# VHH binders against D-aminoacyl-tRNA deacylase (GEK1), part 30

Target 1, 317 residues: D-aminoacyl-tRNA deacylase (GEK1), of Arabidopsis thaliana (Mouse-ear cress) (q9zpq3)
Amino acid sequence: MVTLIVATTADPASINPAAALLAMPGWTAGPILPPDIKSFSNKQTRVIQHDRSIVKEDDLDLRWEEATGEVVDEVIFLSRHTAVSNRPALTVHPIGVLHLKDGESPPQGGKPGWAALPSTRIGPWFRLLKKMAEAHGLVPEFEITLEATHHGPITNKPTMFLEIGSTEEYWKRQDAAQVMALLMWEGLGLGGSEEVGKWKSETGKRKVLLGIGGGHYAPRHMDIALKDDIWVGHLLSGYSLPMEDPTQTKTTPGENYIGGNWRQSIKAAFEATKASFPGGEILAHLDHKSFKGWQKKAITEFLAEESINVGKPNDFT
Key: E = the ipSAE of ESMFold2; O = the ipSAE of OpenDDE; V2 = 0.75 times the mean of E and O plus 0.25 times the DockQ between their complexes.

## First folded at step 15 (VHH; framework vhh_gocatamig_d2)

Design v06 (from t01 with Y100S Y108S D110S; at its last look DockQ between E and O 0.01; V2 from the best seeds 0.00; counts 0 for: pae O 10.7 > 2, placed apart)
Fold by ESMFold2, look of step 15:
Structure v06 (fold): chain B 317 residues (1-317), chain A 122 residues (1-122)
Amino acid sequence: as target 1 above (317 residues)
Amino acid sequence: EVQLVESGGGLVQPGGSLTLSCAASGFTFSDYALAWYRQAPGKKRELVAGISSGGSTVYMDSVKGRFTISRDNAKNSVYLQMNSLRAEDTAVYYCAATESIDESGYTSYSYWGQGTLVTVSS
């Protein structure tokens, strides 16, 4: 089974970490993915460097299997990050397009109402990245953070994005690229050390975070993810939880119904998280301060209806 | 706790004007992009206008030249000046905020206000 690392040549936040990784020992030429995409191999890891847009990467795992006969275990995308604040960041996140309904066109790949299988490495690699960035003098200049679940492409195997942000100056930073390469080198065990963040069938009883609410950088959920031995699934910010205000019903008494596709978003994220963490104890952690009272009530009732356990911070021991 | 509180809605005659205000708290306002959305009964919520942290603006086609979005970082507030109002502008108007940008701009909004009703009729 192989790990695919995907980089694009036009994005310095993507190609520079890939190039730094490929400069380390043990890489040889790998299979060619149609039409002419070169790959590189080291143990169970495959790096793909190509010039296509992120949209061309739909079903990359299946396309790799068809072209090579190798079964894909997971996909890691290397990409740039943009932020409204333009502050520098190194980020890790799962993907999905949960806020869109059937028939809507997602501008950044994926498909409406879908959540990819989250990489099991998100939590452990977030913690490792933070330690490495500190050790290499990138903190506090770079914020080291998770991002809430967003965008595509479509994948069928556990997936995460590793990103450098947030402007062209920082996308090009070679010290940040080197830290991302070290993360992948150590995290995948390519230098001979034990890999980090692999979920095994005997890992059960471990706590898996399903984040509900908050902003794009998931600040309340990051407090949980910093704890030892906490695994991270999907992180649903407010934009993944469209909820319609019930006071916009006419003055006629209405039924107790909160519109929007927030239920479908939670369900999709929970099922994808469950599928990535067989036997894991999934705990929904609510960013309570990001919700009005009527939203919290609706979400809490839905979680109970779906038998999704809620975790307070202390339940993540 | 993040809050966005709209005000300034009401009943107005066609051709009239209103100014909507949105007061924000619970986040560093200058780091966020702000937007106004609207939703008429039975219709899909749509972007009306957006303003970046740096002050760049975007407008839907039907409101260009009639509506103006602005922000005041000292007051943690965003405004929508609506002039030459038409019956089709009748909707609930929502303030929204995000620190996230996608390629479509202002569509990935994490925080929303409760809305303020604007009715344009005689």
Scores: ipSAE 0.021, ipTM 0.508, lowest interface PAE 6.7, mean pLDDT 86
Fold by OpenDDE, look of step 15:
Structure v06 (fold): chain B 317 residues (1-317), chain A 122 residues (1-122)
Amino acid sequence: as target 1 above (317 residues)
Amino acid sequence: EVQLVESGGGLVQPGGSLTLSCAASGFTFSDYALAWYRQAPGKKRELVAGISSGGSTVYMDSVKGRFTISRDNAKNSVYLQMNSLRAEDTAVYYCAATESIDESGYTSYSYWGQGTLVTVSS
């Protein structure tokens, strides 16, 4: 089984981390993934470099498996991060397009209503990244953060993005790239250390965070994710929970019916999280302050109907 | 690991009594409100009774005077004493730990048990 690291050749936030990683010892040239995607090999890690948009190359995991016969355990994408705040940031996050309806075209890859399997490494690597960033003097200039689920490409195996942001100036930061490379190096155990964030179902039930609500960076969920031994699945921001205000809807099937695709969104995220963490205890965490009363009520009722447990912050320790 | 394990369900005749128990673990029991819900076939799950962390209780109208919810924090347990059982009380009963239960019966759901079947039949 191999880990795929996917980089592009046009994005400095992808180029530089990949280059920094490949500059470390142990890499050899790998096979070409058709039609022209270069690869590199180090132990059970593969680096793939293509010249297309990072969000447009779908099914790279399956394509790799087909081409090489190697089983792909997970996919890690390297990319730039953009934010309205223009703040420097290093981010880790799962992917999916839960906010879109069937038939809609996603502007940033993926498919409507789709949630990728979240990499089990999201939580552990987030914490590791924070430590590394601090150790290398990137903090407090760079914010270390998680991101909510919101884009593609389509993947079939556990996936996460590692991103440098949030402006062109910071995309090309070499020190940030080095930290990202070190994160991958250490996290994957390429230097001989124990890998970080490998899920072992046999070790017992461990708590997995499903974040519901909040903004794009989901700070309240991040507070949970910073706890030791916490695993992180999907994070659903408010925009991934389209809910129709019952006071504005003309046709209500019932007094307590809240329209919108928010149910499917939660369900998809939950199922994907569950799939990535076999044997794990999934606990939904609600960003209560981000919801109106009627939203919170609807969500909590739905979670109950789906037998999804909701945890308080202290329940994650 | 969070667990809520219901017990005490079974078959009982109309007019009979039954006591449900729920043993909880894996979370700070005393910080949570506790509740019993029930779901009959083809019906929505409904709140039967709730007890706040402070001991305040709420009941659905149809069970008032017949059912009593109580909690034992030392045992991490919640109970539902059901008296004068009726056929319409037949349902799967679920134990739940919630963030809060208000006077109107609304709850913030947290943890659920797997349920225990109560059948009231002659």
Scores: ipSAE 0.000, ipTM 0.244, lowest interface PAE 10.7, mean pLDDT 91
ESMFold2 (binder alone), look of step 15: mean pLDDT 80; pTM 0.795

## First folded at step 16 (VHH; framework vhh_gocatamig_d2)

Design w01 (from t01 with S104W; at its last look DockQ between E and O 0.86; V2 from the best seeds 0.76)
Fold by OpenDDE, look of step 16:
Structure w01 (fold): chain B 317 residues (1-317), chain A 122 residues (1-122)
Amino acid sequence: as target 1 above (317 residues)
Amino acid sequence: EVQLVESGGGLVQPGGSLTLSCAASGFTFSDYALAWYRQAPGKKRELVAGISSGGSTVYMDSVKGRFTISRDNAKNSVYLQMNSLRAEDTAVYYCAATEYIDEWGYTYYDYWGQGTLVTVSS
């Protein structure tokens, strides 16, 4: 089994970390993936380089498997990050398009209502990244943060994005690129150390965070994710929980049904998370402050109906 | 608790003016971009106006020159001044907030208000 690291030459925040990684020892040229995607090989890691949009190059895992016969066990994408605040940031996040309903076209890859399998490395690498960034003097200039689930491409294996942001100036930062490279190097055990973030179902039931609610950067969920031994699945920001206010949409008096695709979104996120963490204890964490009373009630009831366990911060110890 | 509360809606005659306000609480307002959306009966919700954290604005074509979006960070509020109102401006107007915009300009709104009804009729 191999890990794919995907980079695009069209983005300095993508290709620079990849280049920094490839500058480390042990890499050899790999096969060309049709039509013209370059690859490099080091142990069980493959770096793939293309020149297209990172969010639109679908099924690279399957394409690699078909071309090489190697089984892909995870995919790591490298990309730039943008934000309203424009603050420098290094980010880790799962992917999916839970904010759109069937029939809608995702502008940033993926497919509506879809959640990718989250990489098991999201939590552990988030923590590792924070430590590395601090050690290399990138903090406090750079914020180290998670992102909620929000875009493609389509993948079939566990996936995460690593991003540098949040402006053009910072996309090109070489020190940030170096830290990302070191993260991948250490996290994947390419230097001979133990890899970080591999899931083993036989080691008791470990707690997996399913974040529900909050902003895009989900600070309350991140507080939990910073705890040792916590694994991280999908994070659903408010935009991934489209809920219709019953006071505005009621056609029949007395009905308390909350419309919108929020149910499907939670379900898809939960199922994908569960699939990535076999044997894990999935705990939904609600950002209570981000919900209106009626929203919180609806979500809580739905989670109960779906037999999804809810965890408070103290349950993630 | 995060809240976006719209106010200022009501009945107005064509050619009239109205100012909508949205009061926000429960999040760092200055880090968010704000927007006004509207939804007319039987129509899709549409962006009316947006304002970045830095104060840059965007408008839908049909309201350019008539509507003005502004924000007051000290008051955690966003406003929509609507002048020269037309019947086609009739809709429920929603305030929205986001802390994230992707590299292609797509906006992901975390929070929405309940809306305020604006009716333009003679």
Scores: ipSAE 0.790, ipTM 0.902, lowest interface PAE 0.6, mean pLDDT 94
Fold by ESMFold2, look of step 16:
Structure w01 (fold): chain B 317 residues (1-317), chain A 122 residues (1-122)
Amino acid sequence: as target 1 above (317 residues)
Amino acid sequence: EVQLVESGGGLVQPGGSLTLSCAASGFTFSDYALAWYRQAPGKKRELVAGISSGGSTVYMDSVKGRFTISRDNAKNSVYLQMNSLRAEDTAVYYCAATEYIDEWGYTYYDYWGQGTLVTVSS
């Protein structure tokens, strides 16, 4: 089974890390996918270079299998990051479109209410990236951070995005691209060392973070993700938890219903996380300061109803 | 604790003016884009005005020339000056904040205020 790395040739934050990786030993030309998409092979790893938007490449894992006969084990997308602040960053994140209801059109790929299987490598590679960025002099200029779950494309295998941000100047930074290439090189074990972030089912020994609430860069959840041996699943920022304020919706008298699709968002993220970490201990970590009292109460009650365990920071051991 | 607290709503006659304020805390205000949304009873929430971290503004067509959004990073506040108010401006007004707008312009709001009611009636 293969690891598929996907790069967009027109995006320097995508193609430059891919090119830096391909400059390392062991690559051979792979098949050309329809219509004229080049690929490269090294051990279990396949790099695809194409000129289309990555978020529009639905089912690329299945299409790879159809074209080549090789089963895809995981997908890693290389992309650029944008931020309101324009500050430079190196980021890692899972994907999904949890804030949209059935029938709405996701402008950024994926499908409404869907969460991809998160890559098991998100936590371990986030920690490795931070160490590598520090060792190569990118910190503190670049922030090294997770992002909350967002956008597509639709994938069927464990997926993550690796991104360089946040402006043209930083998208083109070759030293950042080299660090991302080294992350992939070491993380996938291509130089002969043991790979990083491969999941093995172990009862009661490994904790998996499910982030609930907070801002896009998940600051409270990053405190947990920096702990040794913590695995990271989905991270649901406030935008993935649409909740209707009961004082403003004029709901039916006598009913305590909190509207919005926040329940479906949590459930989809939990199930996708569970599927990526068979036998893992999934702990929901709440960014309490990001919620109003009525939101916090509703979420806590729903987690209990669904038997989704809540983890406080000290529970992540 | 993250907070967005709106104030300045009230009852006003057509043609009148109000200034809405939104005080923010719990995040780095200068890293965020801010917006005012409104929701009339039984209607969907709609964007009224937005202001980027750098001060660029956008307005819905029906309020252009009547409303002005501004921000004061030193006070962690965003304002909506509403002039020449009309009955159709009656709504609950919400401020919202985001640190992430994707490269295609889609806005990922993480934080919303509780709202302040504006009523425009004779």
Scores: ipSAE 0.667, ipTM 0.856, lowest interface PAE 1.3, mean pLDDT 90
ESMFold2 (binder alone), look of step 16: mean pLDDT 81; pTM 0.816

Design w02 (from t01 with Y100V D102E E103D; at its last look DockQ between E and O 0.90; V2 from the best seeds 0.00; counts 0 for: pae E 3.0 > 2)
Fold by ESMFold2, look of step 16:
Structure w02 (fold): chain B 317 residues (1-317), chain A 122 residues (1-122)
Amino acid sequence: as target 1 above (317 residues)
Amino acid sequence: EVQLVESGGGLVQPGGSLTLSCAASGFTFSDYALAWYRQAPGKKRELVAGISSGGSTVYMDSVKGRFTISRDNAKNSVYLQMNSLRAEDTAVYYCAATEVIEDSGYTYYDYWGQGTLVTVSS
């Protein structure tokens, strides 16, 4: 039963949080994975460090299992975040490449039309990270936020990214790296406290957010993710929902048919979320203000066709 | 509601000029990068020009020197000045907005306009 934490050596937003975590008690050196990946062990946790593209180094969970015989249960990537605004941020997000069709080569890793199993820890760790960042004086300087589902690499077990942004100056910030290390330390229970964010389908609240629409930082879905005990699956922003404007297309059969990859995107994200949360009550939450009327109608009808329940904010109680 | 509304398309003679405008609402415009894309019939949508929140610009090779992208944060608007128009510039032009640009320069555009048709013909 293994939690695999992945860092890259050339990215200060990746290697510095990993180093801060490894400076805490209990780490021992582990095997070197082919071709040249260093590893470290502490209880159920394994940290690996490689020098390749974090979004394109695929199947590290399976490669760990093949090299060691240990089953990986989840993967956590440490990475940098870039933002158009250049504002500092600490972020958490699931991965997938939902906007591309079969045959397209994804420049940011992953594979077309694919959504990874989302980590069950995304919601709980987002809330914990916000609390820790506030307690350590990083707020309001750093924004603490979710990101919508995007990019690779390909993984086969529940996955999330933890990121520091958004410029070189902030990627190197050691106080941010320490907060990310503390998040992992406490979240995984390495210091002896109870771990945070394991799925427990038989007790407690079982409501799981599937975010539909909005911008990259998911502002309407974050309102829900801040509620106690809400689980978070995939978050599909507008770029994961390509919809062809019917006034710009001439589709004679079914003239009101809405083209684009948005149906497959929703279905893949729902299926991956369902797989990560067995027995969970998945509620699709629509960012209504991000959609035109024709988009909203099409999405709502598709969700009904697929028997995907829609949740309003108050349904997440 | 988030909106990107293009205007300024129309019929233009080869060698002529046209200015496209895109008015944005429903988000903090100054935090976004903006782009113009175009799509000719039967072809893939392609990036024409982009402008960062700080004003840095990029252009596809075939329009460099002929097209100029600009933004006015006070009016929440982005513009595309198109000069020396050619038949190959005929397309529907789309305005797009994003909050994130990956290290490789790859971008994920969340918001798209409805498009405005530009026709360049004799």
Scores: ipSAE 0.438, ipTM 0.762, lowest interface PAE 3.0, mean pLDDT 90
Fold by OpenDDE, look of step 16:
Formats: structure tokens, sequence, C-alpha cells
Structure w02 (fold): chain B 317 residues (1-317), chain A 122 residues (1-122)
């Protein structure tokens, strides 16, 4: 089984970390995937390099498997991040398009209502990244943060994005690229150390965070994710929880019915998270402050109906 | 608790003016871009105007020259001055806040207001 690292030359925040990684020892040229996708090989890691939009290149895991016969166990995408605040950031996040309904076209890849399998490495690598960034003097200039689930491409295996942000100036930062490369190097055990973030269900039930609510960076969920031994699945920001105010809808089927695709979104996120962490204890954490009273009530009731366990911050200790 | 609360909506005659306000609380307002959306009966929600954290603005074509979006970070508020109102401006107007804008131009809004109804009728 192999890990795919995907980079595009069209994005400095993508290709620079990849180049930094490839500058480390042990890499050899791999096969070229049609039409012109380059690859490199080091132990059980493959770096894929193309020149297209990173979010539009679908099914690279399956395409690799078909071309090489190798089984892909996870995919790591390298990309840039853009924030309104313009603050520098290094980010880790799962992918999916839970904010859109059927029939809508996602501008950032994926498909409506879809949640990818989250990489089991999201939590552990987030913590590792924070540690590395601090050690290399990127903090406090760079914020180390998670991102909520919000885009593609289509993947079939556990997936995460590693991103550098939040403006063009920072996308090109070589020191940031180096840290991201080191994260991959250490996290994947390419230097001979033990890899970081592999899930082992046989060791007992471990707590997996399913974040519900909050902003794009989900600060309350990140507080939990910083705890040791916490695994991280999907994070659903407010935009992934479209809820219709019953007081504003005259055609509501029931007196207390809350319309919108928020139910499907939570369910899809939960199922994908569960699939990535077999035997894990999935705990939904609600960012209570990000919800109105009627929203919290609806979500809480739905979680109960779906037998999804709710965890408070202290439940993740 | 995070809140976006719209106000200022109401009934106005064609050619009239109205100012919408949105008061925000519970998050770092200055780190967000703000927008006004509207939804008319039977129509899709559409972007009316947006304003970045730095004050850059964008407008839908039909409201250019008539509508002005502004923000006051000290008051955690965003405004929509609406002049020369037309019947087709009738809609529920929503305030929205986002921390992230993608290269594609797609915006992920974390927070929405409850909306305020604007009716333009003689």
Amino acid sequence: as target 1 above (317 residues)
Amino acid sequence: EVQLVESGGGLVQPGGSLTLSCAASGFTFSDYALAWYRQAPGKKRELVAGISSGGSTVYMDSVKGRFTISRDNAKNSVYLQMNSLRAEDTAVYYCAATEVIEDSGYTYYDYWGQGTLVTVSS
C-alpha cells in the first residue's frame, strides 16, 4: 500500500512543499501517468505532480491503482489557502462538499453532499505541524489551524489537505514549504522514524472528533484537537449546516420542522468519519456559541435520533 | 452566541430609499468579509453586495449606482444603503459573514442573519 502526495505546479503553495520533500534523500523517478502526470517514489510514498487545478483532478487514487497496480491507502493534497484576514497560516483539513445539495455544481471540486474519508492523520499531523512550526520559528507569525470540510477533488481513499496561506506572499514562503516537507517526511516515517497518525482499531476504542458548527477554522474544535490522542474526522462549519428558520418559512411541513440539508450533511460526515476510524468512538462536538437556540435544539435532537454520541470538551480528555 | 441581526426593512414606494443594518456579535468582526444577499419569492438567493475586511466592495450589476455597502468595525455592523428602489428589489435581505474566499470566487459563509423583508410597492 502506498500514500499519494499530490502537487500541482500551478500553485507555489503546492509545488514548493513537494519540491522541498523531493530534495530529501531516497526519491526516484516513478511512472508517468497519462497524459503527463509525473511521479516520484520513496519507500511507500509516491509524489504525484501535475499542472492542473488541484481540486479538479478527480480519482487520482483509482487512476494510480489502475496504472501501477499499487493499492493506495491515503491521499495527501498540497495547496494554497486564502483567508479574509490575510494572516499567514498553515492548515490541515478533510475534504467534502456538504454545503451543497444535489444539482448544484461545486466550484472547488467534489460533488454535492459528498464527504471524503478523512485521513486518520489529520489530528496527529495537526499537532505535529504545530510543534514543527514552533521549532522552526514560524510561530507566532503563522497560525497553525484546522479547516472545516469544504471542497474536492473526488477521492475514494482517506484524504487530507495541507495548505499554506493566506496570501500570495505567504504561498511562496520557502520556510513554510520546508516545514510542510518535514511534516510529511516525519509523519510518513520516510527518515526511518515511526510514522505518525496510523489508526489501529485493535488497541481499543479511541475518541474521534466530529465537529459540528463554528467558523471555517473551528477554534473550539481545534481546542479539542490539540489534546493528545484525539483523532479528527470531519468538521462541519456553519455553511455546511444549512438550516431554515421555521419562523421564516410558511410552508413548513411541521410546526417545529427545521428545513435544509443540515441533516444529510451531518449524516454524511458522520458515516465518512466512522468509515475512516473503524472501532473508534465517534463523538460529535457542538460549537454551542455558534448556534441559535432553535438550531442547537434541532441538532441535538437529530443526533439523538441518529444515535450519534455527543461529547463535551471534558469527554475528550 | 454568534449573531447577525438585520434591521431596517419595510415597505417603501418606488424611487424611495432604505438603509439596512446588520449588527454582529460573538465573533471577530474585523476578520470577516460581509455581504448582503436577497431572496425574492420563488427565486434563488443572490449576492447583492459584498465588502472585504479591507473595505473593497462588489455589487451585482442591477444595483450598481443605487446601492452602497459599508461597514463599521467599531460597531460590528454592516450597512446597505438602498436608493432608487424598484419593485424588482422586493425580497428578504440577508446579512452574511465569511472568513474565507477561494480563488474561484466562491465564498463560504459561516454565519447568516434571519433576514429582513424589503417591499417596494406603490
Scores: ipSAE 0.636, ipTM 0.837, lowest interface PAE 0.9, mean pLDDT 94
ESMFold2 (binder alone), look of step 16: mean pLDDT 80; pTM 0.804

Design w03 (from t01 with A33T; at its last look DockQ between E and O 0.82; V2 from the best seeds 0.64)
Fold by ESMFold2, look of step 16:
Structure w03 (fold): chain B 317 residues (1-317), chain A 122 residues (1-122)
Amino acid sequence: as target 1 above (317 residues)
Amino acid sequence: EVQLVESGGGLVQPGGSLTLSCAASGFTFSDYTLAWYRQAPGKKRELVAGISSGGSTVYMDSVKGRFTISRDNAKNSVYLQMNSLRAEDTAVYYCAATEYIDESGYTYYDYWGQGTLVTVSS
């Protein structure tokens, strides 16, 4: 039962947090994965370092299991973040490729119409990261935020990305790398304290955010993710919800069809979130102001058809 | 409410000119990349032109030298100047906005306008 932390050696936003973590007590050399991926072990945690891009490492969880016989519980990727604004950021996000349909080729790994199992740690570690970044003087220089679900690689176990952004100057920031290492150290309980963000088998009364709509940095969903005891699943920004405007397409009388992949996107994200949170109460939170009226109506009706519960902000307490 | 509102579409003769405008609200415009897309009947939506937050531009090959994209951050607006219009330019033109472009250059558009029709005929 292991946690797999994945770093790429050529990416300072990836290798520097990994190196900072490996400088802490308790690491020893682990097995080598084909072709020559080195690993390090500490308790139930495995750090692997590879030279290739994240799109080359599909199914790394299954490949680890095949090579070592150890069962992988979750995967954490360390990566760089890029942003249109170039603002510095520390980010946490789930992965998936929900904007593409079958037959299309994803530019950054994954597969069309797929959402990975989200790590249960996304919400709790986002909140912990924010506290740590504040305590270490990184705020307000770095924005601490979630990102909406995007890209691959393909994984089979609960997955999240931890990223430093958004330009080369900030990718190299050692103080940011140290905070990410401390997040992993405390979050995984490697220093001996209780780990953070593990889902426990319960009656299913715990609330889990499924974000619907908004921008890439999930501004309306961030307010909810900051609440105590809130778990975070997938976050579907507008790009994961392609909807065809019915006024711009030919329809027959009586036909009520809104085209685009948005139904499949919501269902895939919901099912993946449900699978990561057995017994959890999944609540869809809509960024209402990001939708046109016809979009809101269609999404609301679909959520009802699929028996996906909708939550207002006050329902998450 | 987030809005992208296109205007300036209409009927023009081949060889004519038209300026499209897109007024944005509900997000920090200067942090976004803006683009114009178009969709002709029965065709897939295609990128026409894009402009980064820093002002860098890209154009599809068939419009280079004829179309110019620009932005005015003070007015939260993006424009498409279309010159030497051809029948093939007939389409609904959409404004789109994103705050995220990945390392491969793939653009993740969150917001789209409702479109403005450009018809080039007669």
Scores: ipSAE 0.593, ipTM 0.822, lowest interface PAE 1.8, mean pLDDT 89
Fold by OpenDDE, look of step 16:
Structure w03 (fold): chain B 317 residues (1-317), chain A 122 residues (1-122)
Amino acid sequence: as target 1 above (317 residues)
Amino acid sequence: EVQLVESGGGLVQPGGSLTLSCAASGFTFSDYTLAWYRQAPGKKRELVAGISSGGSTVYMDSVKGRFTISRDNAKNSVYLQMNSLRAEDTAVYYCAATEYIDESGYTYYDYWGQGTLVTVSS
C-alpha cells in the first residue's frame, strides 16, 4: 500500500514543496505513467509529477493502481491557495463539490454533489503543520488554516490538499515549501519516525468532526480541530448548504419545507466521512452563529432524522 | 447570528432611481467580498455587481454606467445605486457575501440576504 503525493509543474506552490521533499534522502525514480507523468519512490510513498491542472487529473489513484499494481491508501495533492484577503496562508482541507447540483459544471474539478473520502491525516497534519510553521518562523506571517470542502479532482481513496497561499508571491515562497516538505516527511514517517494521522479505530479518542456551517475557513470548527486527538472529516461552509427560505417560496407545496440541496450535501459529507473513519464517532458541529434561526432549526431536525450525532465544542474535549 | 438584510426596494417608473442597502452583521464584514445578485421571474439568478474587500468593483454589462456598488465598512453595509432603471431591471435583488474566491474566479458565497423586490413599471 502506498501514499500518492501529486504535484504539478504548472504551479510553484505545488512543485516547490514536492521538489523540497524529493531533495530529502531516500528517493528513487519510479515508473512513468502514460503519457508523461513522472514518479518517484521512497518507502511506501510515491510522488507523482505532471504538468497539467491539479484539479483536472481525475482518478490518479486508480490509474496508479492499474499501472503499477500497487494499492493506493491515500492521495495528497499539493496546490496553491487563493483568497479574497490575499493573506499568506498554509492550508489543509478535504475535497468535494457539495455546493453544486446535478447538471452544473464544477470550475475546479470534481463532480456535483460529490464528496471525496477525507484523509484521516487532515486533523493531525493541520496541528502538525501549525507547530512546524511556528517553529520555522512562518507564523504570524502565514495563517495556518483549514478550508471547507469545495473542489476536485475526482478521487476514490482518502484525499487531502496541502496548499500555499494566497498570492503569486507567496506561492513561490521557498520557506513555505520547505515546511510543507517537512510536514510530509514527518507526517509520513519517511525519516523513520512514527507516521502521523493513521486511523486506529480500536484505540484512543475516536471523535471525528463534521463541520456544518461557517465561512470558508470555518474558524469555529478549526478551534475544535486544534484539540488533540480530534479527527477531521468534511467541512461544509455556507455555500455548501444552499437553503431556500420557505417564506420566499410560497409556491412550493409544504409550508415548512426548506428547499435546496443542503440535505444531500450534509448526507454526502457524512457518508464520506464515515467511510474514512470506520468505527469512529462522527459528531456534527454546527456553527450556530452562521445560521439564521430557521436554518439552524432545519439542520438540527435533519441531523436528528438522519441519526447524525451533534456535538458541542465541549463534546470534543 | 449572521444576517444580511436588504432594503430600499420598491416600485419605480422607468428612468427612475433606487438605492438598495444591505446591512450585515455577525461576521467580519471588512474581510468579505460583497455582491448584488438579482433574479427575475422565470430567470436564473445573475450577478449584478460585486465589490471586493479592497474596493475593486465588477458589473454585469447591462448595468454598467447605470448602477454603482459601494460599501461602508464602518456601517457593515453594501449599497447598490441604481439609476436609469429599465423594465428589464425588475427582479428580486439579493445581497451576498464571500471570503473565498478560487483561481478560476469562482466565488463561494457563504451568506445571502432574503432579497428585496425592485419593480420597474410605468
Scores: ipSAE 0.571, ipTM 0.810, lowest interface PAE 1.0, mean pLDDT 93
ESMFold2 (binder alone), look of step 16: mean pLDDT 81; pTM 0.813

